Miniprotein binders against q9sl92. Designs and how they scored, part 17

Target 1, 330 residues: q9sl92
Amino acid sequence: AMESDASCSLVLCGKSSVETEVAKGLKNKNSLKLPDNTKVSLILESEAKNLVKDDDNSFNLSLFMNSIITHRFGRFLIWSPRLSSTHDVVSHNFSELPVGSVCVTDIQFKGRGRTKNVWESPKGCLMYSFTLEMEDGRVVPLIQYVVSLAVTEAVKDVCDKKGLPYIDVKIKWPNDLYVNGLKVGGILCTSTYRSKKFNVSVGVGLNVDNGQPTTCLNAVLKGMAPESNLLKREEILGAFFHKFEKFFDLFMDQGFKSLEELYYRTWLHSEQRVIVEDKVEDQVVQNVVTIQGLTSSGYLLAVGDDNQMYELHPDGNSFDFFKGLVRRKI
Below, E stands for the ipSAE of ESMFold2; O stands for the ipSAE of OpenDDE; V2 stands for 0.75 times the mean of E and O plus 0.25 times the DockQ between their complexes.

## First folded at step 11 (miniprotein)

Design y6 (at its last look DockQ between E and O 0.74; V2 from the best seeds 0.00; counts 0 for: pae E 1.6 > 1.5)
Fold by ESMFold2, look of step 11:
Structure y6 (fold): chain B 330 residues (1-330), chain A 104 residues (1-104)
Amino acid sequence: as target 1 above (330 residues)
Amino acid sequence: SPDQIRELADQLRELVDEFQRAVENGDLDRVRELFLEIFRLAWRILDLARELGDPELLRIAYELIDLAFDFLRAIRQGDLDRAQEILQDMRELADRLLELVQES
């Protein structure tokens, strides 16, 4: 099985004839590549019966595509039953893919050739990455918050549509998703600057039906509504793109201010008091601060009991919000 | 609760009236401010609908959110006639909210 992971099949699926012609062009050019020396085979959806129908837990391409009514995002899909990274697929092939393309996998892994380096995203986890463009670099860091918000609202929308109690997915700044104190997902954003635009790639992992590493949405739902229909990865992803496209349009038109109140009602940190520890001349200095929100640049804004303003950065600090402790890095 | 729904409906009607006047006067800064107020109000209605589990309130909340996004598109396209139609639809939703209170 180790020798077989030197080859990767990517199934291409388009919403309409426009996207289908793009898929055919990519296959004919054989233009997609991966950074880990994996051979890439491009397969059109119509050719993919052995990859999809032989595994009933596989991502349902038609269910997802039938749900898409967006104009930009989610209209072109790349799927593989197993990938090392959905993020690598969209980021390394950014210029070849329509902006808004999404890559989904059933299982994400690293170093599949050796057991000591294997870690898995088991089936049932929604693992996806997609692309967008932005022009203003000052607001690029804020996109992760828009994505986080769209994920939380997509879960709630699917529950509402199915007549289920909503699952209260909360945001742990900067990029984690939690339910009942347990992590259920995470967001990763990367960007490069090219041709007067920022090329942004967004990766999302969400524990929908996997039972590990901590909990999943369907486990929470079974506890609240045991007799109900369960959530499907395809429904959540469709709802995500519907919400994200609208939130992104609003964000680009009116700034993050337009989403700020909704974001603060969804995150874990409103008026949270934490101790910020720093090391000065081998002495621990502690300051008690109250979290206020985000700066315009997307960093954490807090005020101390000493009335000083604090700006806390992900790169310069170690964060343990459940213990109420933030340590500054050397 | 009925009192919460009534308060939200009254706020929506007041905001829609201010919105109408801002559009008629061509006050684009006020239009942008009022859009954000209505957008935030729509999400508060949705939160309440989710807490109550009321299917009719959920439908009204989702329709109001959709109308808010449609209004934004109409303004970006310069379609003021469409924007005014949407404001009238929002007023009708406020009336539906008040009907829910009277039926509770």
Scores: ipSAE 0.640, ipTM 0.866, lowest interface PAE 1.6, mean pLDDT 83
Fold by OpenDDE base, look of step 11:
Structure y6 (fold): chain B 330 residues (1-330), chain A 104 residues (1-104)
Amino acid sequence: as target 1 above (330 residues)
Amino acid sequence: SPDQIRELADQLRELVDEFQRAVENGDLDRVRELFLEIFRLAWRILDLARELGDPELLRIAYELIDLAFDFLRAIRQGDLDRAQEILQDMRELADRLLELVQES
């Protein structure tokens, strides 16, 4: 089988002159690399106008860039029609990209999932990864909750602006997004400690206009309002960065406690009873606990029937996230 | 209901007056607390706007969210003049909420 030397095209877009000069510098140095040594071709947005065929289904760079009013996030965009992973683009080039840079693709064929699962994203899925920096390593695990919350509020914001019924996207802890009991998205955060900071790469996948494998936002929307205008990936991504920048600033100033109420209104787990399996003297003991919230470390907080508080830790071996929880007394 | 919108408008005015006092006293901790109260209030208005399907109430909720975060930014930057301007803009939003009650 000929390994087709599929050159990866990366289109570089800047919101302002500052980000545009960064794009030119990156192109001139040819500094962006992929981990698999795939040949990368860097193209400026100004040059790409001749290359982007009017495929009505490609990510509209102008629509997105015109929606960006943020100060730090989403101002530098890398787009590709097809990528192995948006997460690999931003994480491996973290030092070369402005903080808050985003990579978007129309088709992702080797996307990274939390459990080393390859996420294949069909056309119509919003797949993106972006960068941020954090100083306190203790709160780095909480950033995935801020991201998930920002996605849920971004979808509502786009619906509201369009005069549509809002799509009630819910959070399944720790990093999944659900509508009407069906998975429609997921978040992946990875971090590296470098130059006295945590370099965080955030990957998001959201089923916007792809009916497979479960459902998408537009399918849900059509069910509620058949004659409605559909949600665009560009609109959701723009709204996401607007919400995320606000929530991130609040999180950095006042901690995750400032967002907890909104998070608990958005998640699926309020007063949920779950079975946790403890190993006591080589016997598996099942205990029922009631989920109360999150701990300061970002684990599930639960109360036992004994009124004892417990922190729930995922056992890395369970496919069913709730069946693989181990309780720790706190 | 009109009564719920009136209550939200009155709460917004009260919070703005407390913000004014906290800024004048240099009480930054109280300013941060009051921000969270405005934040909660804005989301309550947003939820009510969605329930009622009222586009003007929805717009007011989003404007209040933006003003709240702009206020927090102004305070962090030490721009007290901008913070005072934003408080006045929030008072105007409270007046707009009351106008909606009168039109209902």
Scores: ipSAE 0.559, ipTM 0.828, lowest interface PAE 1.2, mean pLDDT 88
ESMFold2 (binder alone), look of step 11: mean pLDDT 83; pTM 0.813

## First folded at step 12 (miniprotein)

Design s32K
Fold by ESMFold2-Fast, scan of step 12:
Structure s32K (fold): chain B 330 residues (1-330), chain A 118 residues (1-118)
Amino acid sequence: as target 1 above (330 residues)
Amino acid sequence: SPDQIRELADQLRELVDEFQRAVENGDMDRVKELFLEIFRLAWRILDLARELLREAWELGDPELEKAARELLRIAYELIDLAFDFLRAIRQGDLDRAQEILQDMRELADRLLELVQES
């Protein structure tokens, strides 16, 4: 029974000399940590060629960095061929990394130690996490909607620039992405409060060119334009940060109302009729409501046939979009 | 359609003229309101461009594809100009703000040229 320590190699890449100096400083201090006493090795991009020697279709760091035209987000990149969580890399090291740093992996896995049952994500899935700061906790829950919108627009942006028909990526509230009724992605936002600021970590998974589980953006594109060149994860991520930075700045300056119309055109829930089920003393009460939009706090706003208003929370309710049914969570 | 593009061009010209008046009057609240209207208009142009491009691919129509690509360029330029306008105003760069407003008027002219080429 051989016991081995968990180990992980993180490749650091910067857009400019400023980010490159940050990478050198992190490597010299060996300051990045991961959960469960994982041993972390920090490697500069120039030293990383041996890690991709036998790996086909690895994320191309230079292609991504050359596409970035942002002033804040995505300018510092952390990459590894395999990670248990990109989210852990950025959230656990929030204080050590420039705000807006992104972590990318080719394969996300579950399982550790001596277990031989390890689940792995398929190659070609875009798996990334990045950080931001917010001061007003009341609008922190809305950031997931800004992220969702930026992902959908990034995919369309890449198609637009190539002269391809757009891929109609839709939002399934609160945090899923769909194309033609099939899930292609998801978003997870977490936050912690420190020194009068909310430290937000954003995780995104998007099926770009993976053969499993069911569909991906390139499969949809081939259906519409069979002779087209494939969409690249690097180009989508670059486009994402370009759109996100603009949307984030607008959101911070003008509030979610500035993006609200675009969000409703992109989500699956406009004019949706939903049955809300409440269990009151062993009696099931059903009310039919029509989804109107979002409240200022980011919850679903719905109106009953009697013009009574309802606010539906993700934590307090189970929502089945395809059945049009909401049930109180047990 | 040509009528939709003409309407979008007219709306853009009117909004740019209102921007000019709001800036000249020092009405910052109105400037912010008009920014949101320009931003929404840019997204309407973008949506139209994307639908036309999809239709061009379905029909195999190179002329419609060319028109759709030009609408895409106009929409993206308008979005960038709108953000640049807000930055110029916040920095008190009135000369840059005026240049941006003129660039927006030129985009309205380009929209009208697409109608003439249809």
Scores: ipSAE 0.729, ipTM 0.883, lowest interface PAE 1.0, mean pLDDT 83

Design s32L
Fold by ESMFold2-Fast, scan of step 12:
Structure s32L (fold): chain B 330 residues (1-330), chain A 118 residues (1-118)
Amino acid sequence: as target 1 above (330 residues)
Amino acid sequence: SPDQIRELADQLRELVDEFQRAVENGDMDRVLELFLEIFRLAWRILDLARELLREAWELGDPELEKAARELLRIAYELIDLAFDFLRAIRQGDLDRAQEILQDMRELADRLLELVQES
């Protein structure tokens, strides 16, 4: 039998009276649950004075709420100073929470990556998860690209509005974020099919002010503009939801083609030459291909020197960007 | 460069004129194509603005910084107008759509003013 972790407290915050009434309803019903028999305590923002710590790296709920101007995403916020997984909070409670609800934590001590590896979240990392619904399963795999693009644009947007030089956040397909050749973030999208709809939970980690083990946005900014004020997680998250809502609406209405050019301008793979290794009758065969873009299903489209087309899948292949090598996974 | 800004302004004017013709003709497929072209143009202006702002910071050039900040404002306004236009068209609000097209023409004029001040 699995023993539960210690109890956790979830602070509920709403943008308007509508979201505030939802928060009150959830608290009265005590309806939010977490995996591993974790005991959950629900607290309204007005009651959370004792949980708000006055230190330089605590997420500021009011600053975030004042930053958002969305109609759906990010209007209902769940916050805790420390969680095992923001993703589990939103996915486990999908039916109880308004679609578009976001969960944020200052410290996430367990997480999930694409291959079930852990993403470690030191304090200063922006760690959040939110929900959405989609009806067409064929385009569900593309949502991670819309999210990635919205993150990169949100960072640039915050810099733009402050008059700061932009931070060149790039996308390493399918789900990693890089600056100056160093990983600064990652994205995890999961979905379940229920009642003719896909319930999608999106998790994002972004190194804003944590520096280790690689780098962070504020370290890059200090290199370019040493006397500038630091970027705030709250402003980036607000900008993210503003960009994401617009991109998501455009994506749903016009398809990924509407965002495709912006995505290719932002990713690391334009004209990249890659060696594809396949095992043929106990021999390793290497083919050199050039990445052209994405297929309609969201996989890499590449062309060989002989003009043969290749579709490369993340789940069936290992992609080493710096070696330019794709191998079949064991 | 001044030539790049003039080219962007000319492209914006051309797209807005084509937008107006497509709306007058009730050609929704053309309207959507032109929306995507204006959306792409707005991001080209944004990319240019961001690069100029980075250069201004490296050079310590307050005039370049001022021009870059104005380009940022124009790009963001154009993106917002493009989405507002799409919403107006979907709601059948042709009066609002025409108002937005005029606002887009004014943004093209503001692009040209940036070139004329140097």
Scores: ipSAE 0.757, ipTM 0.899, lowest interface PAE 0.9, mean pLDDT 84

Design s33R
Fold by ESMFold2-Fast, scan of step 12:
Structure s33R (fold): chain B 330 residues (1-330), chain A 118 residues (1-118)
Amino acid sequence: as target 1 above (330 residues)
Amino acid sequence: SPDQIRELADQLRELVDEFQRAVENGDMDRVRRLFLEIFRLAWRILDLARELLREAWELGDPELEKAARELLRIAYELIDLAFDFLRAIRQGDLDRAQEILQDMRELADRLLELVQES
């Protein structure tokens, strides 16, 4: 593995004295690590005046924390103006951070080296990752659907509280978010099994105020209510954790069945007819099926006119919603 | 519509009465099922409120907007009360559970007032 000359400053912020003590302990131990031998510097919010002061484009830590009324999620915040991956921050340091900790960045980038282009997320995109624990591996794949619902409801919640017409964020199975036929976000969940528990890291990207190249929530809002105030990333994230904590508690207590009606009202696939394309003896066979919903394991369930059932897995099949086509992944 | 709001209010009152009986009988399985019914009802109220607010903005109707905003407040309060009720039952706080059920009955009354006051 090559060493990196990269350095990164992580600002730590807690909701209460409990989280503040965790932040102080982490800083004193200098225990947070990142991949590629990146040098990590930990800074308390109280010490970060020059990093968080008077920048209209930077994520506002105080605005976010003031919106948090949760008991577990989002109460410990890690922020940096620029990161390679919020997901790496929480997943690489899972054992060091309180479960439910969130990492936020203003810019997420990819690429290195003299011949490679550096890709950067547009400013105004809400980029965050957080952690949770689950005991039953059979329902771990369903967590991405709970997260998707919480994002769509958080956007509506912020609009509702401002007296604005809601923005109709839809779910494209398994993990994409759309408004008016254009992608506005995506979700990535990873898990590791340790000590009879699944350590889950959730990453979310949501286009709040970054209209290029496709669209964002504020562009949609301006189309509906041109004179309205813009939606803020901090308020959406706060609303997300408030909604997610409730949905997660319900999911853990009563299973996904408790949320499936809301999920089906929110997804793009109700009664969709789809062509399933498969290879049989070097011949391409096409079957037309109708999407029924999800299986108990969280896979896509479809039924053909001959009453044969098809179960489609996210990592085993490619699904082109706009073409109504499913192919076995190579 | 006024009939739709009245139906939602009647359903809420019925569910609260069933909650009361389930708690008195110690039937925790029924309490969980009734929670799901109240949860669904709360989301029906929320969906209606959001649709009315959108319509009010399109029509420029201040009275409809006022009604939609009150319906939004009722829906959010009902969702919060439902989860607080579930927490109170898990903690064995029967006094808090009874208080929450009374607050839910008051929300049903507010739904009916909304029909009368527009």
Scores: ipSAE 0.733, ipTM 0.890, lowest interface PAE 0.9, mean pLDDT 84

Design s36F
Fold by ESMFold2-Fast, scan of step 12:
Structure s36F (fold): chain B 330 residues (1-330), chain A 118 residues (1-118)
Amino acid sequence: as target 1 above (330 residues)
Amino acid sequence: SPDQIRELADQLRELVDEFQRAVENGDMDRVRELFFEIFRLAWRILDLARELLREAWELGDPELEKAARELLRIAYELIDLAFDFLRAIRQGDLDRAQEILQDMRELADRLLELVQES
């Protein structure tokens, strides 16, 4: 049967009475929608005891909410044990949800019904999406860099507070996260323009404690400090929103230049030499360039051996940093 | 390490004194510039603390670990105070801004105490 693909339950949780009243209003109207005619059931946290307690490894809503100390972001939480996309939840319901709302799931799946070879992620991955609004479209592309930096610093913050050695999470431009040469996360930002504002939906996946077969933050931590306690998804997410809110405020007030030094310290590309490949009439042309940083528009800035400037766009190029190769996306 | 910590403490005291002067003069552009200098200083302390903690774990050095943990606390408090200061100034809350500057001076003193106790 396709029942697991045709319905889902969303648990609503708020930081204060203000967010709790929003949750009650949404449940009463039953106004949240998902694609593919998915039937949505809205449940308040106070009513979700059986669903929340089904597994000790499920995302702990109370632990997360008790860790949140923000004024805007992450104060309204939507959780489901299983979703096809946290991004769909926040983006399809942008107008219904408070800006800054976050959706979290324990398991993401692809496909329809079990007989249709449904793929499911292991528990332990931190998978979330949240929303924000921006007025200036010229700086919207830069938000993914602010998010990336906030994720890397959130991981370090959690380690710092526990007295653990930091995990050296690096940024692979434009939107991937790496530790020890292995991908541990990724970021997806989408936006639409409505009522003189850009409605931005941010999706993040981060391998915290997902087990085999891939690496995760806790596997890296156990390699450095074998007797340490595990990092928790709830603590990292709380730290993320605390750090993101500060970085976002700084970014909006002083521009990306205010965060640029921290970003370059965190990314993999300082003074990297790369080969840029272009296809012209089925012929491959190669140019050797050195990465300098980012342009004011957030594109990759590089200099050729001839001292010519090159601007590489995230939507027009692919970057294989292991090979030092940039290739046109077809 | 003790010389580096002393230099960071001296820089923090100087920046706090300049903040005080800028606030008294109503120079909000100067306050914004000084916020960024304090923010950069806080990240320098944080970077040092993180490197020292990593070294302490590699060497199994409890004294170095203790010093690194205190530097981490100082760095985080300074970052929080810097953002709180920016918010207070933007809201015109000069009483709150004054309290925050005093707290920053106490962090500089704590940084120097760490050198004394090593």
Scores: ipSAE 0.665, ipTM 0.844, lowest interface PAE 1.2, mean pLDDT 84

Design s36I
Fold by ESMFold2-Fast, scan of step 12:
Structure s36I (fold): chain B 330 residues (1-330), chain A 118 residues (1-118)
Amino acid sequence: as target 1 above (330 residues)
Amino acid sequence: SPDQIRELADQLRELVDEFQRAVENGDMDRVRELFIEIFRLAWRILDLARELLREAWELGDPELEKAARELLRIAYELIDLAFDFLRAIRQGDLDRAQEILQDMRELADRLLELVQES
């Protein structure tokens, strides 16, 4: 870990003249800040030719931006070859950036995890964060499920477009992504309440073309279709925002019920029997429950053999799918 | 399966007819419920198409691959039409909504053509 003043360059890229003018304004004000006294240099895309080279396998800004046909999400891009956290970039600067702005990096040294875990992203992993606003705090916890669903469908969409067999990305509640029993990604959502709205920052890590720590999408694809062209991070991110914007609009208009069946087909937990362990007076108590789905508040709903309902909260419980076990955290 | 594709086509036609009745009756709660059902049906078609494409790749079957690719096109068109329908209804554009419902019926006909060509 580095314990001194760091510096980084943020490249700003816009889809239209509107976003390009925002980028120029941010650079002129020098208004973007990062936590821990990191010094920030803002660079316009037109000035970044020496940082964005095709020959070094860096994220291709133009390939991504040319694929974007959204009206809100992904139209303003912040990129750096190396960052401590894409999530910190968008959350720390929420008020300065257009809502829907995305930050991407090729290498991330330290991520944000829900359980004090550090997520490290080598080159080849798709690491990004973006912002959105919501008014109803009761449904804010559900946004992580909309995001995870959009990621799984974006991967399938890219395969469909290329005529390739789909990659069966599954959701492990509350926020992890798996293929063939191996973790390929994770999602982190944070929110703050400001000016009668919830400011939500979404972070996503997805193993596209990296072999560490467990597997990646291109390794799975080569196992199914050895002669296929590799999936590109830029194509998946573009497909993600196209799919997410549609799912988000549907979620806001019709509620999670509109996406619920697709979510349950995609998650690992349908009819799963789970042992819930809790400590009562230094004794371990075990209850066997069957997963039913999600509550309206976004918690895991399970029913015991006595028909007693159990509500499992992601912040209070650790869920091990392969062991069928839930334990209290801390 | 030809029987499965026929069933999906029949379900799409039935849902579109119910959509038409709900719009004519101004029953917006029923329209929302039926939208969810059409959206679910579109994903069932998409899932079938993806599974057939995987099978075609495993078997090296170009005829099955062609059928799977057409099912993919139909599923994506249906999803786009469903979202366009919601926008038309929100904007009070009943003429556009009616046009979209007719386009959905034509997709059901295309599903049936796939069975007849096999």
Scores: ipSAE 0.735, ipTM 0.890, lowest interface PAE 1.0, mean pLDDT 84

Design s36Y
Fold by ESMFold2-Fast, scan of step 12:
Structure s36Y (fold): chain B 330 residues (1-330), chain A 118 residues (1-118)
Amino acid sequence: as target 1 above (330 residues)
Amino acid sequence: SPDQIRELADQLRELVDEFQRAVENGDMDRVRELFYEIFRLAWRILDLARELLREAWELGDPELEKAARELLRIAYELIDLAFDFLRAIRQGDLDRAQEILQDMRELADRLLELVQES
């Protein structure tokens, strides 16, 4: 029987016999759920020959899984050619999936069904989400910075392994990725508190090989090394989990301080001068500050010309990096 | 460039000797501090390797490219060894920790060999 547009198929793939048995158990229970009454069909990798067809932009499950040498992250893979949200797959099924499970899709869409036009992401973007657990809520906001570092280093690692000049992916605080002044990616972290732990879901989008857009990692690479082999999403994702597991272990053991130097080398904000605008009794007050780094809570630490300390919180509408302007609208 | 590589090799040797003393003394706080310094050093080597590789591609210099690729291999091996060392120490596997320290010393020797081949 042919399923409707309101259904989706999730292909389950495991690194070892342990993860393979989890996949079989999930399929037998039919326990994975998605929001808005989406009908979910679970398929084992061995049964998914027609869906895992090797075409121009289909994610190669075996290429990714063969690259994984981690102990926790990325060892259980959920893949679909098309999903509304990889983040929803892992967050709505947190209790059913091994912690560290990753969901990948080739196309992410917005909107549903017969009554609304559906937007679809360009093929060639690396779109994935994965899970982790943390006990200390004070450091949960910092996890997005560990993820950002791991993405930037994964890209450089793949270039290094291929003998290619590195692609200088930078972090625009708090959670955007840039190359040559253009956005190539973003990170979204959400958490829920349950059973004395924080269940964290991490989503990442990275423009790797979007065939038509003017900017992606492979467009940058072609500019630097025109005759070189292109970067593959599978290799970047594998490198990401290798780096992320190491950085996460370091972060959990020694705190963000141990990654801080690498983070500041990678972000766009070292010594940046910004104007902070506040409204006080119908007056706009401007203070010029210099970004020093991050506070222990993960907010921007800046110093005014009079050596006063400022803590700036993330607000996508209040921070204009290119203008060096932070505005508070009240 | 050769002077930078020599300095990095000397720093690696010094940090490995400090690690061995800290392990022998059971000073876990010192081991954690030294892990951070090894980690920093590994990233300095990696940054240098990446810049040299970029320069080699811009100049079309195959000898510089060869040197950069070897420096990349050393940096990645050092990063892996540093994390393996931290794991071995946490597990109380002092024999494995000692083996890793010897492997780190061999990386310092490879850095010095690279300077001679420049």
Scores: ipSAE 0.703, ipTM 0.872, lowest interface PAE 1.0, mean pLDDT 83

